# VH-VL binders against Spectrin beta chain, non-erythrocytic 5 (SPTBN5), part 5

Target 1, 109 residues: Spectrin beta chain, non-erythrocytic 5 (SPTBN5), of Homo sapiens (Human) (q9nrc6r3533to3641)
Amino acid sequence: TPTMEGSLEFKQHLLPGGRQPSSSSWDSCRGNLQGSSLSLFLDERMAAEKVASIALLDLTGARCERLRGRHGRKHTFSLRLTSGAEILFAAPSEEQAESWWRALGSTAA

## First folded at step 25 (VH-VL)

Design J2 (from J1 with heavy chain A108S I111S)
Fold by ESMFold2, fold request of step 26:
Structure J2 (fold): chain C 109 residues (1-109), chain A 122 residues (1-122), chain B 111 residues (1-111)
Amino acid sequence: as target 1 above (109 residues)
Amino acid sequence: QVELVQSGAEVKKPGESLKISCKGSGYSFTSYWIGWVRQAPGKGLEWMGIIYPGYDRTRYSPSFQGQVTISADKSISTAYLQWSSLKASDTAMYYCAKLYYDFWSGWSFDSWGQGTLVTVSS
Amino acid sequence: DIALTQPASVSGSPGQSITISCTGTSSNIGAGYDVSWYQQHPGKAPKLMIYEVSNRPSGVSNRFSGSKSGNTASLTISGLQAEDEADYYCSSYTRTSLPFVFGGGTKLTVL
């Protein structure tokens, strides 16, 4: 049972090593937080079956911060990985963004 | 040494059905998306749709939704593109291609089949 | 609804550098969407030359380079060779939001 799951949009802000991505855009996904791992899937059906994740992110040592609405999206938070990568996320609502922030903060700490 | 081998050229009449194939080898067929791309005579490339054979999941370009069916038989590592009723405007070269995906680098069509020429005329 | 505009043709002499443009909109290339470039010789399948704006797959010569500024992506071929004569297509997409969009293609003639 995941500690948090739901629909998200994400945008890659920094690549591993802190590199700037050549291109970056908002994409949709379904997030699934289990233990210290955040899995992203193309949609809810694939997330439910745990098939073909588009990302498996290790949250050990990660930092999660709430944002005040950036990059053209509301209800946002950021996730900075120890690799130096940073992903921005947008949730469907402020309530969901805060739920993600609380869950990720507890997991990453 | 990824290889995608497509079925041979087809000459058909309007209204006929057709199913063309793309057999993948040299990689885990069920672990990658496969896409279909159309190229009308003398024209550019058009993306038609993709399938993830490991879960039989398809996505279509809006221009082709309802116009074709994309499917796969994972037991023989083969993807298909099919029409229930061909039109003259379906005359084109059809390519299948393997999609490479990496979270940090994105999508690309990194391996292409040789193409299947479909000619539809009265 | 995405349109990618390429010149119909470009030409250059052996040894020259040439650039092929791919102009989109603020809703695609200008919004940070990835750009790929494909080379297609007559009668052959396309070949991936550049992905993620500027990255080369293994086996692609460093004579091919890619860049982006604003709404325009560019493919530059330095040291033109006869075998570079082909059609070139750009594409743009989002990582999880399909579909792909291809440009109309550019015929490169090596004089």
Scores: ipSAE 0.334, ipTM 0.751, lowest interface PAE 2.2, mean pLDDT 86
Fold by OpenDDE, look of step 25:
Structure J2 (fold): chain C 109 residues (1-109), chain A 122 residues (1-122), chain B 111 residues (1-111)
Amino acid sequence: as target 1 above (109 residues)
Amino acid sequence: QVELVQSGAEVKKPGESLKISCKGSGYSFTSYWIGWVRQAPGKGLEWMGIIYPGYDRTRYSPSFQGQVTISADKSISTAYLQWSSLKASDTAMYYCAKLYYDFWSGWSFDSWGQGTLVTVSS
Amino acid sequence: DIALTQPASVSGSPGQSITISCTGTSSNIGAGYDVSWYQQHPGKAPKLMIYEVSNRPSGVSNRFSGSKSGNTASLTISGLQAEDEADYYCSSYTRTSLPFVFGGGTKLTVL
């Protein structure tokens, strides 16, 4: 099972059910991919200790797509969950974005 | 039912130290952030900081960083706000509030204590 | 730092609909930041009325609604009642970044 950890920005694009969010900004987090679960944390320390995650996303059946510069950020990719929710992510570099996309893609498969 | 009970009113002099408390009940105290909000007489609400009691993680507002200390004792479900040296300008009502967070819904102070009035005067 | 501007006061008669504005900038509300609203009666603790711009917590009257457009969030109170007389505060925040900034507050008087 793939594992990955790193800094990310995220932006909610669609809520569960496919509804548009009433508010959405790019927010910083620390992502931790373990198996079929992506956990988001407020900072690196909390991520390292695996405490107080702000999100636990089940990647089963999820879809990942590279966005390549869309939505006002570079190095972006999207994650669409089976719930209909869609989250946009931005990595610090193109290499990291590619790594995340591949890791998430392999997990979702 | 979620309840936050704060310690009683305080009357202090400048230079004195003070520690007020906020006891939570009716929910998992260690699983939610709890924050402190100041309200000077006749003024608005000011966010001071928050703490995650389960792991003693604290974050302060820039305006209050280094001015106060926020702590918690999870064994008795109590959060604290303390000053090492009070000033007259610290006179205010202080509220503790439970933060709710959901990835899809964001942050909100969904439960509040009754407030602790702190009066600092010579 | 985020600056949120509210009118100092608003007033209305029973049964009327009133709106309280909370104006930020293109760097906060205009950038998609979330907004919450709190009601505070005299001598009482604040109460959450709206979160994430337009959602009502359980137990909050459906007379209270929230919206936003551009850099301004709005709290609308329909069917104004005497009990609605209070101070109202908006707050804006991001999902993971602090601080939680409050507006200056608006005193609502029911005539």
Scores: ipSAE 0.766, ipTM 0.920, lowest interface PAE 0.7, mean pLDDT 94
Fold by OpenDDE, fold request of step 26:
Structure J2 (fold): chain C 109 residues (1-109), chain A 122 residues (1-122), chain B 111 residues (1-111)
Amino acid sequence: as target 1 above (109 residues)
Amino acid sequence: QVELVQSGAEVKKPGESLKISCKGSGYSFTSYWIGWVRQAPGKGLEWMGIIYPGYDRTRYSPSFQGQVTISADKSISTAYLQWSSLKASDTAMYYCAKLYYDFWSGWSFDSWGQGTLVTVSS
Amino acid sequence: DIALTQPASVSGSPGQSITISCTGTSSNIGAGYDVSWYQQHPGKAPKLMIYEVSNRPSGVSNRFSGSKSGNTASLTISGLQAEDEADYYCSSYTRTSLPFVFGGGTKLTVL
């Protein structure tokens, strides 16, 4: 089971059920991939201590695709959950985006 | 039902220290952020800072960083706001508020204390 | 810093609909920041009325609604009642970035 940890930006694209969000901005976070779960945290310290996660995303049945610079950010990929929700992510580099995409793809498959 | 009960009104002089409290009940106190909001007489709301009582994580507004200290005692479900040296300009109503968060819904102060009036005058 | 501009005051007669604006910039509300609205009666603590731009908490009358267009969020109160007379504050924030910023507040008078 792959693991991954690092800085990310995220943007909600679709809410559960496939609805458009009323408001959505690119926000910074720390991502922590463990098993079939992706946890997001406010900062590196909180991520390291696993304190007060702002999201716990179940990756079971999820799809992850590279966006290749779409949606106003570079080094991006999307995560579509079985709920119909879709979250866009941006990594600090192309290499990290590729790593995240591979890791999430393997976990979701 | 969620309830936040704050300590009573305070009358102080400049230079004195002060610590006011906010006790939460009706929910898991350690599982939600709690914030402090200042409201000077006849003025608007000002966010001061928040604390996650379960792990004592604190974040301050830049305007209040270093001016006050926010803390909590999770054993008694109580959050605190304190000053080491009060100023006349600290005269205001101070509210504590429970901060709800959901990834899909964002942040909101969904429950508020009744407020603590702090008066600082020579 | 984020600055949210609200009108100092608005007024309406019972039964009317009024709207309170909360104007930010392309760097906050226009950039997709969330918006909440709070009601505060004289001498009382604020109460959450709207969160995430347009959602009502349980117990809040459906006479209150929220929307956003461009850099401006709006709180609309339909079927105005005497009890609606209060101060209203907007607030804008992101999922992970602080601080929380309140607007200057709007005093609503029911004539």
Scores: ipSAE 0.797, ipTM 0.927, lowest interface PAE 0.7, mean pLDDT 94
Fold by ESMFold2, fold request of step 26:
Structure J2 (fold): chain C 109 residues (1-109), chain A 122 residues (1-122), chain B 111 residues (1-111)
Amino acid sequence: as target 1 above (109 residues)
Amino acid sequence: QVELVQSGAEVKKPGESLKISCKGSGYSFTSYWIGWVRQAPGKGLEWMGIIYPGYDRTRYSPSFQGQVTISADKSISTAYLQWSSLKASDTAMYYCAKLYYDFWSGWSFDSWGQGTLVTVSS
Amino acid sequence: DIALTQPASVSGSPGQSITISCTGTSSNIGAGYDVSWYQQHPGKAPKLMIYEVSNRPSGVSNRFSGSKSGNTASLTISGLQAEDEADYYCSSYTRTSLPFVFGGGTKLTVL
């Protein structure tokens, strides 16, 4: 059973090693937080079946911060991985953004 | 060593059905999307659609939705492109290609089959 | 939508550098969509040369480089060789969106 699951938009802000991506845009996914791992899936059905995740992110030592909507989306937070990568997320509502932030912060501790 | 081997050339008449194949080897067939790309004689490349064989999930370009069927048989590591009724305008070279995906580097067609020439003439 | 425009042909002499353009709009390439480049010799299947604008797959010569500025992506081939004579296609897409689009192709002639 996942700690948190739901629809998200995401945008890659930094690549591993802290490098700037050569291109970046907002994309949709379904997020699934289990243990210290955040899995992203193309859609809800693939997430439910746990098939072909588009990302499997290790949250050990990660930092999660609420953003104030500065990146062209509301209900946003960032996730900075120990690899130096940073992903921005947008939830469908402020309540869900808060829930994700609390769950991710607890997991990354 | 990734290899995609396609079925041989076809000469057909309008209205006939056809199913062409693409056999993958040297990688986990069920772990990657495979796409079909059309190239009419003397023309450029057109994306037709993709399938994820591990889950039998397909996506079609709007231009080809309803015109072809993409399928796979994972027991023999083979993807298919099929028509129920060919038209003269279906005369083209058809390629299958394996999609590489990495979350950080994105999508690309990193390995291509040799192509299948389909000729539809009266 | 995400139309991509390439010149129909370009030419160069052995040893020269040439650039092939791929122009989209502010709603696609200019909005951050990824770009890949493919080489196709006559009668052969395409080959991936550049992905994510500027990255080379293993085994692709460093004579091939990619860049993007505004709405235009570019493939640059330095030190032209006879074997570079081929058709070149750009392609674009977002990271999880799958409406792939190819440019119309550019025929490179090595004089």
Scores: ipSAE 0.401, ipTM 0.769, lowest interface PAE 2.0, mean pLDDT 86
Fold by ESMFold2, fold request of step 26:
Structure J2 (fold): chain C 109 residues (1-109), chain A 122 residues (1-122), chain B 111 residues (1-111)
Amino acid sequence: as target 1 above (109 residues)
Amino acid sequence: QVELVQSGAEVKKPGESLKISCKGSGYSFTSYWIGWVRQAPGKGLEWMGIIYPGYDRTRYSPSFQGQVTISADKSISTAYLQWSSLKASDTAMYYCAKLYYDFWSGWSFDSWGQGTLVTVSS
Amino acid sequence: DIALTQPASVSGSPGQSITISCTGTSSNIGAGYDVSWYQQHPGKAPKLMIYEVSNRPSGVSNRFSGSKSGNTASLTISGLQAEDEADYYCSSYTRTSLPFVFGGGTKLTVL
């Protein structure tokens, strides 16, 4: 699958097992998609150097859906993992959200 | 071998400033988070905050936000914990530790410094 | 916010097995968050004994084991020895985006 990277905001919507987190907020990161793995980093420099990722997500069997303005952000999409976890993402633009959705859709399921 | 060596014990008065240090060796200092943990005399462990020295990125526990400054000098592989104005309640042992993080499961401190005893009394 | 509750003390005789509990909520331990355990002898720095619920770092005796069920994590020490007498702390992720939290600690007395 095509490599994709860029600035994202993310929010843990559901934890593994589909449980509601006790608290969750939008945080900033840099995403890096390679193969079926999405890595999240605190910023661009850390992502470029592949240093101190804050998440490494296996997208095998995942579902990716556009959310177009739901959940308090524009340009959003969600990833539902086979573990039952769900992470929401917001891209800086609608074009980038569509690009992420296409790239993740070719990887998911 | 991973080693964290902290600066020596301090005896201070309320209102004084203080900066204590933690020097890392035996690993890539800039490649791991380092955290500070407080232990008041006879009390439990309390994390204060973390720093990623490679990019000077800090995150504080809510209880310590605005109360201390965590910093690092990567050129000498040293992290710092700093007070601008000490209180008697700052009397404690202070540890630095190297961190592991998992997105779903949290943090663990896999290597610890020997501790720095800070005594603040009038 | 979310707290980790440990018994203040536990005791056992040499050779016995004992278990120290660490109870959180559905928002941390019950949500599948990792648990770590630390041992601290008087006057010494804490030592990581268990990480990722049940994994032992190099040099930690297999007498130490960890488990998790529901909202509760457990540290079990088998074949209790005098040197196991120490304070034990659990830790887990308390809220998204930090901070890291410790339980209140459990004093283990070997009788």
Scores: ipSAE 0.196, ipTM 0.633, lowest interface PAE 2.7, mean pLDDT 84

Design J2 (from J1 with heavy chain A108S I111S)
Fold by OpenDDE, fold request of step 26:
Structure J2 (fold): chain C 109 residues (1-109), chain A 122 residues (1-122), chain B 111 residues (1-111)
Amino acid sequence: as target 1 above (109 residues)
Amino acid sequence: QVELVQSGAEVKKPGESLKISCKGSGYSFTSYWIGWVRQAPGKGLEWMGIIYPGYDRTRYSPSFQGQVTISADKSISTAYLQWSSLKASDTAMYYCAKLYYDFWSGWSFDSWGQGTLVTVSS
Amino acid sequence: DIALTQPASVSGSPGQSITISCTGTSSNIGAGYDVSWYQQHPGKAPKLMIYEVSNRPSGVSNRFSGSKSGNTASLTISGLQAEDEADYYCSSYTRTSLPFVFGGGTKLTVL
């Protein structure tokens, strides 16, 4: 079971159902990948203690693609959920982005 | 129905300590952030900080960091705001508010207490 | 830090439509931040009127609507009524941004 934990920025691209989001900002979070679930947290401490997650994303049937710097950030990748929602992510480095992409890809498959 | 009931008005002198309360009901108190907002007389709203009662996590506005203490007693669904030493400039209305969050919708103070007036004067 | 500018006051007659602006910068509203609006009657606690730029909580009149363009968010009140006389505050935020920032507030007078 793949696991990943680290700092990320995220940007909502599509809401569930494919609707346009009202927010288009890049927001900071801590990501924690466990099995088929990606949890997002406000900070590292909350992530470490697994408390008060701001999002629990089911990766079943999801698709993850590298964006290679699109949308105003470097080291980016997108996550498309079966709900129709699409979230863009940015990692602190190219190496981390690649690691996240591989981990999420293997989980979604 | 969600309800936040705050403690009564306070009249204090500079240097005195104070702890005011906010009791929540009608919802899962430990499952939502609760915040404190200051409003000086005739002035606007100013965010002070928030607490997640379920895990006793707090975050403060930079302006209020170290100036006040936010706490909670989840056993009685009550949040607190306290000062160790009041100043005249602390005179204001203090509101507690339930902070709703949804990943797809964001933040909103969807329910407010009635406010606690704190007057600090010599 | 985030700065949100609102007009100090606006006024309108019953039945008219008025708009209250909330101007941020390219670093907040212009960067795609969400916006909420709160109504506060004299001596009362604020009330959430709009969240996520344009959504109304249940129980809020459809006379209230929200929008944004560029660095400015707007609250529009149609069919102005006497009961709408109050102070209105905007707030801009991201999904994880703390602290929260309020605008300076706008006093709406119904003539």
Scores: ipSAE 0.777, ipTM 0.918, lowest interface PAE 0.7, mean pLDDT 94

